VH-VL binders against Transcription antitermination protein NusB (nusB). Designs and how they scored, part 6

Target 1, 140 residues: Transcription antitermination protein NusB (nusB), of Caldanaerobacter subterraneus subsp. tengcongensis (q8rad1)
Amino acid sequence: MNRTEAREWVVKMLYQYDVSKLPLEKIFENFYEEHDPGEQKEYIEGTVRGTVEHLEEIDREIEKYSKDWPLYRMPRIDLAILRCSMYEMLYGNIPVSISINEAVEIAKKYSTDDSPSFINGLLGAFVREKGLEEGEANDN

## First folded at step 23 (VH-VL)

Design AA4 (from Q1 with heavy chain V34I G104A)
Fold by ESMFold2, look of step 23:
Structure AA4 (fold): chain C 140 residues (1-140), chain A 119 residues (1-119), chain B 107 residues (1-107)
Amino acid sequence: as target 1 above (140 residues)
Amino acid sequence: QVQLQESGPGLVKPSETLSLTCTVSGGSIRSYYIHWIRQPPGKGLEWIGVIYHSGSTNYNPSLKSRVTISKDTSKNQVSLKLSSVTAADTAVYYCARGYDYWSAYFDYWGQGTTVTVSS
Amino acid sequence: DIVMTQSPDSLAVSLGERATINCKSSQKVQNYLAWYQQKPGQPPKLLINWASDRESGVPDRFSGSGYGTDFTLTISSLQAEDVAVYYCQQYKSTPYTFGQGTKLEIK
């Protein structure tokens, strides 16, 4: 599978971790029973495990930029997308523009009509506040 | 509070098209995955299909050639059309909300509307 | 299609006693399993999702268990208002399918 498809699986596994109450190792077993990640195995496992390992920090960041919307009110698929993207930007070596674009595309496919704009806005604010932006904004 | 309500003719002639509407209140179908499920008298439940937020659909293969599900977001409504009906299509028809794309269990149901196929 | 088979088809249990309803899928569905209660003239009501997660407002006497292909709904102390037909439903893959139902009555 390619990296875009692998990231969709990471999001789905984080979703499953949140809603299905299965331990992470069972989620991986279920995936391998039906799918072969090929070259993406280390990416998938590393990203899912890393996100869960840093989940408290990641959720605090998400809550910060969803100030009026606590996490329990958020669509569970949106939360999984944000968790994946936040991990990648905070702890991975992924360009922020790619992470945000991939998050928005997953939201278009799987979540709600409002999810792409919500996710784009939240992640954009996060990037600006953390100083992860490329280049500088100038008057013009 | 989210509520779903089915409406449409209770009697449909054989060979004609059954048309039903699910009206949603207390929430927006822009965020919902609306499914149709039917139940013949005294029998179990059969999933008919779903319309996703994108407008794309997925239908039970047993009905796919005869079913169309569509939505009108301005009216907050989802419609079911089932063509070429026979007595076997006599049932209570429900619309229901699926939890989300990956969890298709139904947390809200309409009251159901009885459709009888008879001349 | 994944066939969901419930047992028994009908069950009579005394008030205050335990009622047990079984559901078996023809293929592995992990824990993608829901349970519904349906009383006469009413739509189904969701009781359990993800095999064991009780929905808000559902009494504690209802519990679900199982994984893979074999699932159980248990009512620990039957009440008069629990008289209904109970359905299991898999949501692992389309078409989503329901068991044939189990009618629960008071003995």
Scores: ipSAE 0.827, ipTM 0.901, lowest interface PAE 0.7, mean pLDDT 92
Fold by OpenDDE, fold request of step 25:
Structure AA4 (fold): chain C 140 residues (1-140), chain A 119 residues (1-119), chain B 107 residues (1-107)
Amino acid sequence: as target 1 above (140 residues)
Amino acid sequence: QVQLQESGPGLVKPSETLSLTCTVSGGSIRSYYIHWIRQPPGKGLEWIGVIYHSGSTNYNPSLKSRVTISKDTSKNQVSLKLSSVTAADTAVYYCARGYDYWSAYFDYWGQGTTVTVSS
Amino acid sequence: DIVMTQSPDSLAVSLGERATINCKSSQKVQNYLAWYQQKPGQPPKLLINWASDRESGVPDRFSGSGYGTDFTLTISSLQAEDVAVYYCQQYKSTPYTFGQGTKLEIK
């Protein structure tokens, strides 16, 4: 499992945490029953747990850049993607360019036709507002 | 709110191709995952397949060789084609909206259209 | 394919009494389980998703429970309008599959 695949699982787990209302530990248990994260285990667990820990803060940030589209109206997959990406940029030491690009790619695969541009725009605005620096493309 | 409506011929001859259209209103199919589900008379429900936002499809393996699902975004329509039909394909056919890619429960349904396969 | 088996196939319950419908999956589906109500001449109506979450507008007398392979739909106090066929459906993996249905009637 590479980092890109691992990130997709992070997003899916965050999504599951949101919609299925399963306990986080059960989500992890289910994941490990079906998948071997290998070297990505720390990233997956750290990112999912970290995102959940900072969920309120992250959601507040998302809301700042989505005034016309409240969180409850967003596609749940989009929300999961945004949560993951924002955590990565704020706390995960993931380069901005990588996080945004990967977020957009996940959206292309699993969300709506409008989701990639929406996510790209929102995260771009977030990065500008927070003064985050774009990193090198060395995370793949 | 989103509405779905199936349309097409109610009668198809054996060996011919069944063609149905699902017209979606109240929302764009660009944001939806449209599924086809059928129900033979007096029987349960069978999932036929889905078309994703990307245009990619996923079919029930039992029908895969005969099923084609496509969409026309300009008309906000999804089409179902089932080739080489037999009497076993007689059913009420539904199009339904799946919640999203990862949660394929169906929150909106068309009223269904009856298709009878008969010579 | 994951086979969904409901029990019973049919049941009659008196008005105001509890109705219980069971659904068993041939494989673990976690809580990727939905319940539908279908009345004659109508499409199925979504009642519950994620095994226990009621859809908006669904009366609170409907409840779902279960995890893994065994699930239950309960109507705490049967009403006349609840006469229908009920289906469980797994959406853990494709092909998505339904139970054979349970016909619920008034005794």
Scores: ipSAE 0.913, ipTM 0.947, lowest interface PAE 0.5, mean pLDDT 95
Fold by OpenDDE, fold request of step 25:
Structure AA4 (fold): chain C 140 residues (1-140), chain A 119 residues (1-119), chain B 107 residues (1-107)
Amino acid sequence: as target 1 above (140 residues)
Amino acid sequence: QVQLQESGPGLVKPSETLSLTCTVSGGSIRSYYIHWIRQPPGKGLEWIGVIYHSGSTNYNPSLKSRVTISKDTSKNQVSLKLSSVTAADTAVYYCARGYDYWSAYFDYWGQGTTVTVSS
Amino acid sequence: DIVMTQSPDSLAVSLGERATINCKSSQKVQNYLAWYQQKPGQPPKLLINWASDRESGVPDRFSGSGYGTDFTLTISSLQAEDVAVYYCQQYKSTPYTFGQGTKLEIK
């Protein structure tokens, strides 16, 4: 499993946490029953748990840049993608360019035709407001 | 609100191709995952396949060799083609909206259209 | 394919009494389970998703439970308008599959 695949699982697990209402530990249990994260275990667990721990903060940030599209009306996959990406940039030491690009790619695969541009725009605004710098690709 | 409506010929001859259209209103198929489901008379439900927003498709393996699903975004329509039909393909055919890519429960349904394959 | 098996095939319950329909999957589906109600001449109507989450507008007397392979739909107090065929459906894996249906009638 590479980092890109791992990120998709992070997003899916965050999505499951949101829509299925399963306990987080059950989500991990189910994941490990079906998949071996290998070298990506630390990233997956750290990102999912970290995102959940900072969920209220992250959601408040999302709301600042989505005034015309409240969280409760947002596609749930888009929300999961945004939550993951914001955590990565704020706490995961993932370069901004990588996080945004990967977020957009996940949206292209699993969400709506409008989701990629929406996510890109929102995250871009977030980055500008927070003064986050784009780093070199180190998502190994 | 989102509405789906199936249309097509109610009668198809054996070995011919069944062709149906799902017209969606109240929303754009660009944001939807449209599924086809059929129900033989007096029987249960069978999932046929889905078309994703990207245009990619996923079919039931039992029908994969005979099924083609496509869409026309300009008309907000999704099409189903089933080739080499037999009497076993007689059913009510539904198009339905799946919630999203990872949650394929169906929250909106068309009224269904009956297709009979003559002997 | 994941096979969904409902029990019973048919059920007659008196008005005001509890109706219970079971659904078993041949493989674990976690809580990726939906319930539908279908009346004659109509398409299925979604009642429950994620095994226990009731859709908006669905009466409180309908409830879903279960996890893994065993699921249950319960109508706490049967009403006349509840006469229908009920289906469970898993959406854990493709192909998505339905139970064979349970016909619910008034005794």
Scores: ipSAE 0.914, ipTM 0.947, lowest interface PAE 0.5, mean pLDDT 95
Fold by OpenDDE, look of step 23:
Structure AA4 (fold): chain C 140 residues (1-140), chain A 119 residues (1-119), chain B 107 residues (1-107)
Amino acid sequence: as target 1 above (140 residues)
Amino acid sequence: QVQLQESGPGLVKPSETLSLTCTVSGGSIRSYYIHWIRQPPGKGLEWIGVIYHSGSTNYNPSLKSRVTISKDTSKNQVSLKLSSVTAADTAVYYCARGYDYWSAYFDYWGQGTTVTVSS
Amino acid sequence: DIVMTQSPDSLAVSLGERATINCKSSQKVQNYLAWYQQKPGQPPKLLINWASDRESGVPDRFSGSGYGTDFTLTISSLQAEDVAVYYCQQYKSTPYTFGQGTKLEIK
């Protein structure tokens, strides 16, 4: 499993955490029953847990840049993507360019026709306002 | 509110192609996952397939060789074609909206259209 | 394919009494399960998603429970308007599949 695949699973698990009433540990359990994360285990668990721990903060940030589109009206998949990406940029030491690009690509695969542009715009605005610098690409 | 409506010929001859259209109102199909489901008289429900926002499709393997689902975004319509029909294809056909890509429960349904296969 | 099996096929319950419908999957579907109500001449109506979440507008007498392979739809106090056929549906994997249905009638 590569990092791109791992990120998709992170998004899916965040999505499940949001739409299902399953506890986070059950979500992990289910994932490991079906998949071997391999070298990506730390990234997956760290990102999911970290996002959940900072969920309120992240959601507040999303709301700041989505005034015309409140969270409750946002596609749940888009929300999961945004949550993952914001956490990566704020706490995961993932380069901004990579995080945004990967977020957009996930949206192209699993969300609506408008989701890629929406996510790109929102995250772009977030990066500008927060003054986040594009880091060097991680070799991982 | 999202509404779906099926339309098409109610009678199809054996070996011909069944063609139905699902017209969606109250929202754009660009944001929706539209499924086709059928119900033979007095029987249960069978999932036929889905068309995703990308235009990609996923079909029930039992019908895959005969089924084509497409969409016209300009008309906000989704189409179903089922080739080589037999009496076994007689059913009420529904189009339905799936919640999203990962949650394929159906929250909005058309009223259904009856299709009878008869010579 | 994941086979969904409901029990019973038909059920007669007195007004005000509890109705219980069971659904079993041939494979684990976790909580990827929905329940529908279908009245004659109408399309199915979504009642429950994620095994236990009621849709908006669904009376609280309807409840869903279960996880994995065994699920239950419960109507705590049967009303006349609840006469219908009920279906479970898994959406864990394609093809999405339904139970064969349970016809609920008033005794």
Scores: ipSAE 0.889, ipTM 0.939, lowest interface PAE 0.6, mean pLDDT 95
Fold by ESMFold2, fold request of step 25:
Structure AA4 (fold): chain C 140 residues (1-140), chain A 119 residues (1-119), chain B 107 residues (1-107)
Amino acid sequence: as target 1 above (140 residues)
Amino acid sequence: QVQLQESGPGLVKPSETLSLTCTVSGGSIRSYYIHWIRQPPGKGLEWIGVIYHSGSTNYNPSLKSRVTISKDTSKNQVSLKLSSVTAADTAVYYCARGYDYWSAYFDYWGQGTTVTVSS
Amino acid sequence: DIVMTQSPDSLAVSLGERATINCKSSQKVQNYLAWYQQKPGQPPKLLINWASDRESGVPDRFSGSGYGTDFTLTISSLQAEDVAVYYCQQYKSTPYTFGQGTKLEIK
């Protein structure tokens, strides 16, 4: 599968982790029974595990830019999208404009009429405050 | 306080089109996934289909050739049309809200409206 | 289509006793399973989602369990108001399908 398809699966797995309460190993097992990630296996597992490992910090960042919308009231698909995108922006090495565009496209496909604008605005504000807008790779 | 209410004619002649409306209050259908489900007298439940936020639809293959689900966001309404009805289409028809795109369990239901197909 | 089969079709249980309703799917549905209660003249009411998650306002005597193809709804101490028909429903894949129902009565 390509990276765009793989990112959709990452979002779905983070969603499943949130709503189905299954442990991650079961979520991966269910996925492998029906799908072959190919070269995306490391990306999928690394992103899902990394997001869950850093979940409290990622949720604090999301909450900071969600104004008066507490996370428990947020559409669960939107939250999964934001968790994936925030992890990629904080810990990944991809252009932030690509991460935002991919998040918006997933929201158009799976969430609500208002979700693309909400996600774009939230991630845009995060990127501007952290100085990440030009998509330049950070040297670590 | 999301509320769903079905409306439409209770009697439909064979071969004609059944038309029902689901009126939503306490929230916007721009954020909801409205499903139609029916229950023949004394029988179980059959999923008819869904309309997504985007306006795209997914229908039960058993009914797909005869079903149209549409929405009118200005009236906050979702409509069901079932063409070429027979006595087998006699049922209570419900509209219901699915939780979201990936979790299609139904947390809010209308009261239902009985449709009888008879000459 | 994923066929959902409930057992028994009808069940009579003494007040205060445990009631158990089973639901089996023809294909694996993981935990994409919901339970509903339907009383005469009313729409179904959601009790359980994701096989075991009780909906808000549902009494704690209702519990769900299971994974894959085999699921159980348990009422730990039957009350008079629990007389109803109970349905399971899978939402793993379309068309979404319901069990045929289990009628629960007081013995």
Scores: ipSAE 0.829, ipTM 0.903, lowest interface PAE 0.7, mean pLDDT 92

Design AA4 (from Q1 with heavy chain V34I G104A)
Fold by ESMFold2, fold request of step 25:
Structure AA4 (fold): chain C 140 residues (1-140), chain A 119 residues (1-119), chain B 107 residues (1-107)
Amino acid sequence: as target 1 above (140 residues)
Amino acid sequence: QVQLQESGPGLVKPSETLSLTCTVSGGSIRSYYIHWIRQPPGKGLEWIGVIYHSGSTNYNPSLKSRVTISKDTSKNQVSLKLSSVTAADTAVYYCARGYDYWSAYFDYWGQGTTVTVSS
Amino acid sequence: DIVMTQSPDSLAVSLGERATINCKSSQKVQNYLAWYQQKPGQPPKLLINWASDRESGVPDRFSGSGYGTDFTLTISSLQAEDVAVYYCQQYKSTPYTFGQGTKLEIK
């Protein structure tokens, strides 16, 4: 599978961790029974495990930028997307704009009509406040 | 809180099209995945299909050639059409909210509307 | 299609006693399993999702367990208001399918 497909699976696994309450090892076993991650195995496992390892701090950041949306009211797919994207931006060594764009595209596929704009706004605010991009400029 | 209500004709002639509407209140169908489920008298439940937020649909293969589910976001409504009905289509028809895209269990149900196919 | 088979088709249990309803799927569904209660003239009511998660407002005498293909709904101390038909439902893959139902009565 390619990286975009793998990221969708990471989001789904984080979602499953949240809603199905299965331990991570069982979630991985279920995935491998039906799918071959190929070259993406380390990315998938590393991202899911790393996100869960840092979950308290990631959730704190999400809540900070959620504009009166407490986490328990947030669509669970949105929360999984945000958890994945914030982990990737902080630890995954990928361009922030790519992480945000991929998060928005997953939200378009799987969540609600309002989710893409919500996720884009939340992640954008997070990036700006934390100064995670360098050298970016507007061409006005 | 979220409420669902089915409406439509209770009697439909054989070979005609049954047409039902699910009206949602207390929330927006932009955020919901609305399913249709039916229950013949004294029998179990059969999933008919779902319409996603995008407007795409997924139908039970047993009914796929005869079923259309659509939505009208401006009226907060989801519609079911089932063509070429027979006595086997006599049932209580429910609309229900699926929890989300990846979890299709039904946390809110309409009261149901009985459709009888005449004969 | 994944066939969901419940057992028994009906049972009678004394007030305050334990009732057990089994559900078996024809294919693995992991824990993508919900349970519903349906009383006459009413829509189904969701009791349990993800095989074991009780919905808000459902009494704690209702519990679910199981994984893969074998699932159980347990009512630990039967009450008069629990007289109903109970359905399991898989949501692992479409078409989503329900068991045939189990009618529960007071003995």
Scores: ipSAE 0.822, ipTM 0.900, lowest interface PAE 0.7, mean pLDDT 91

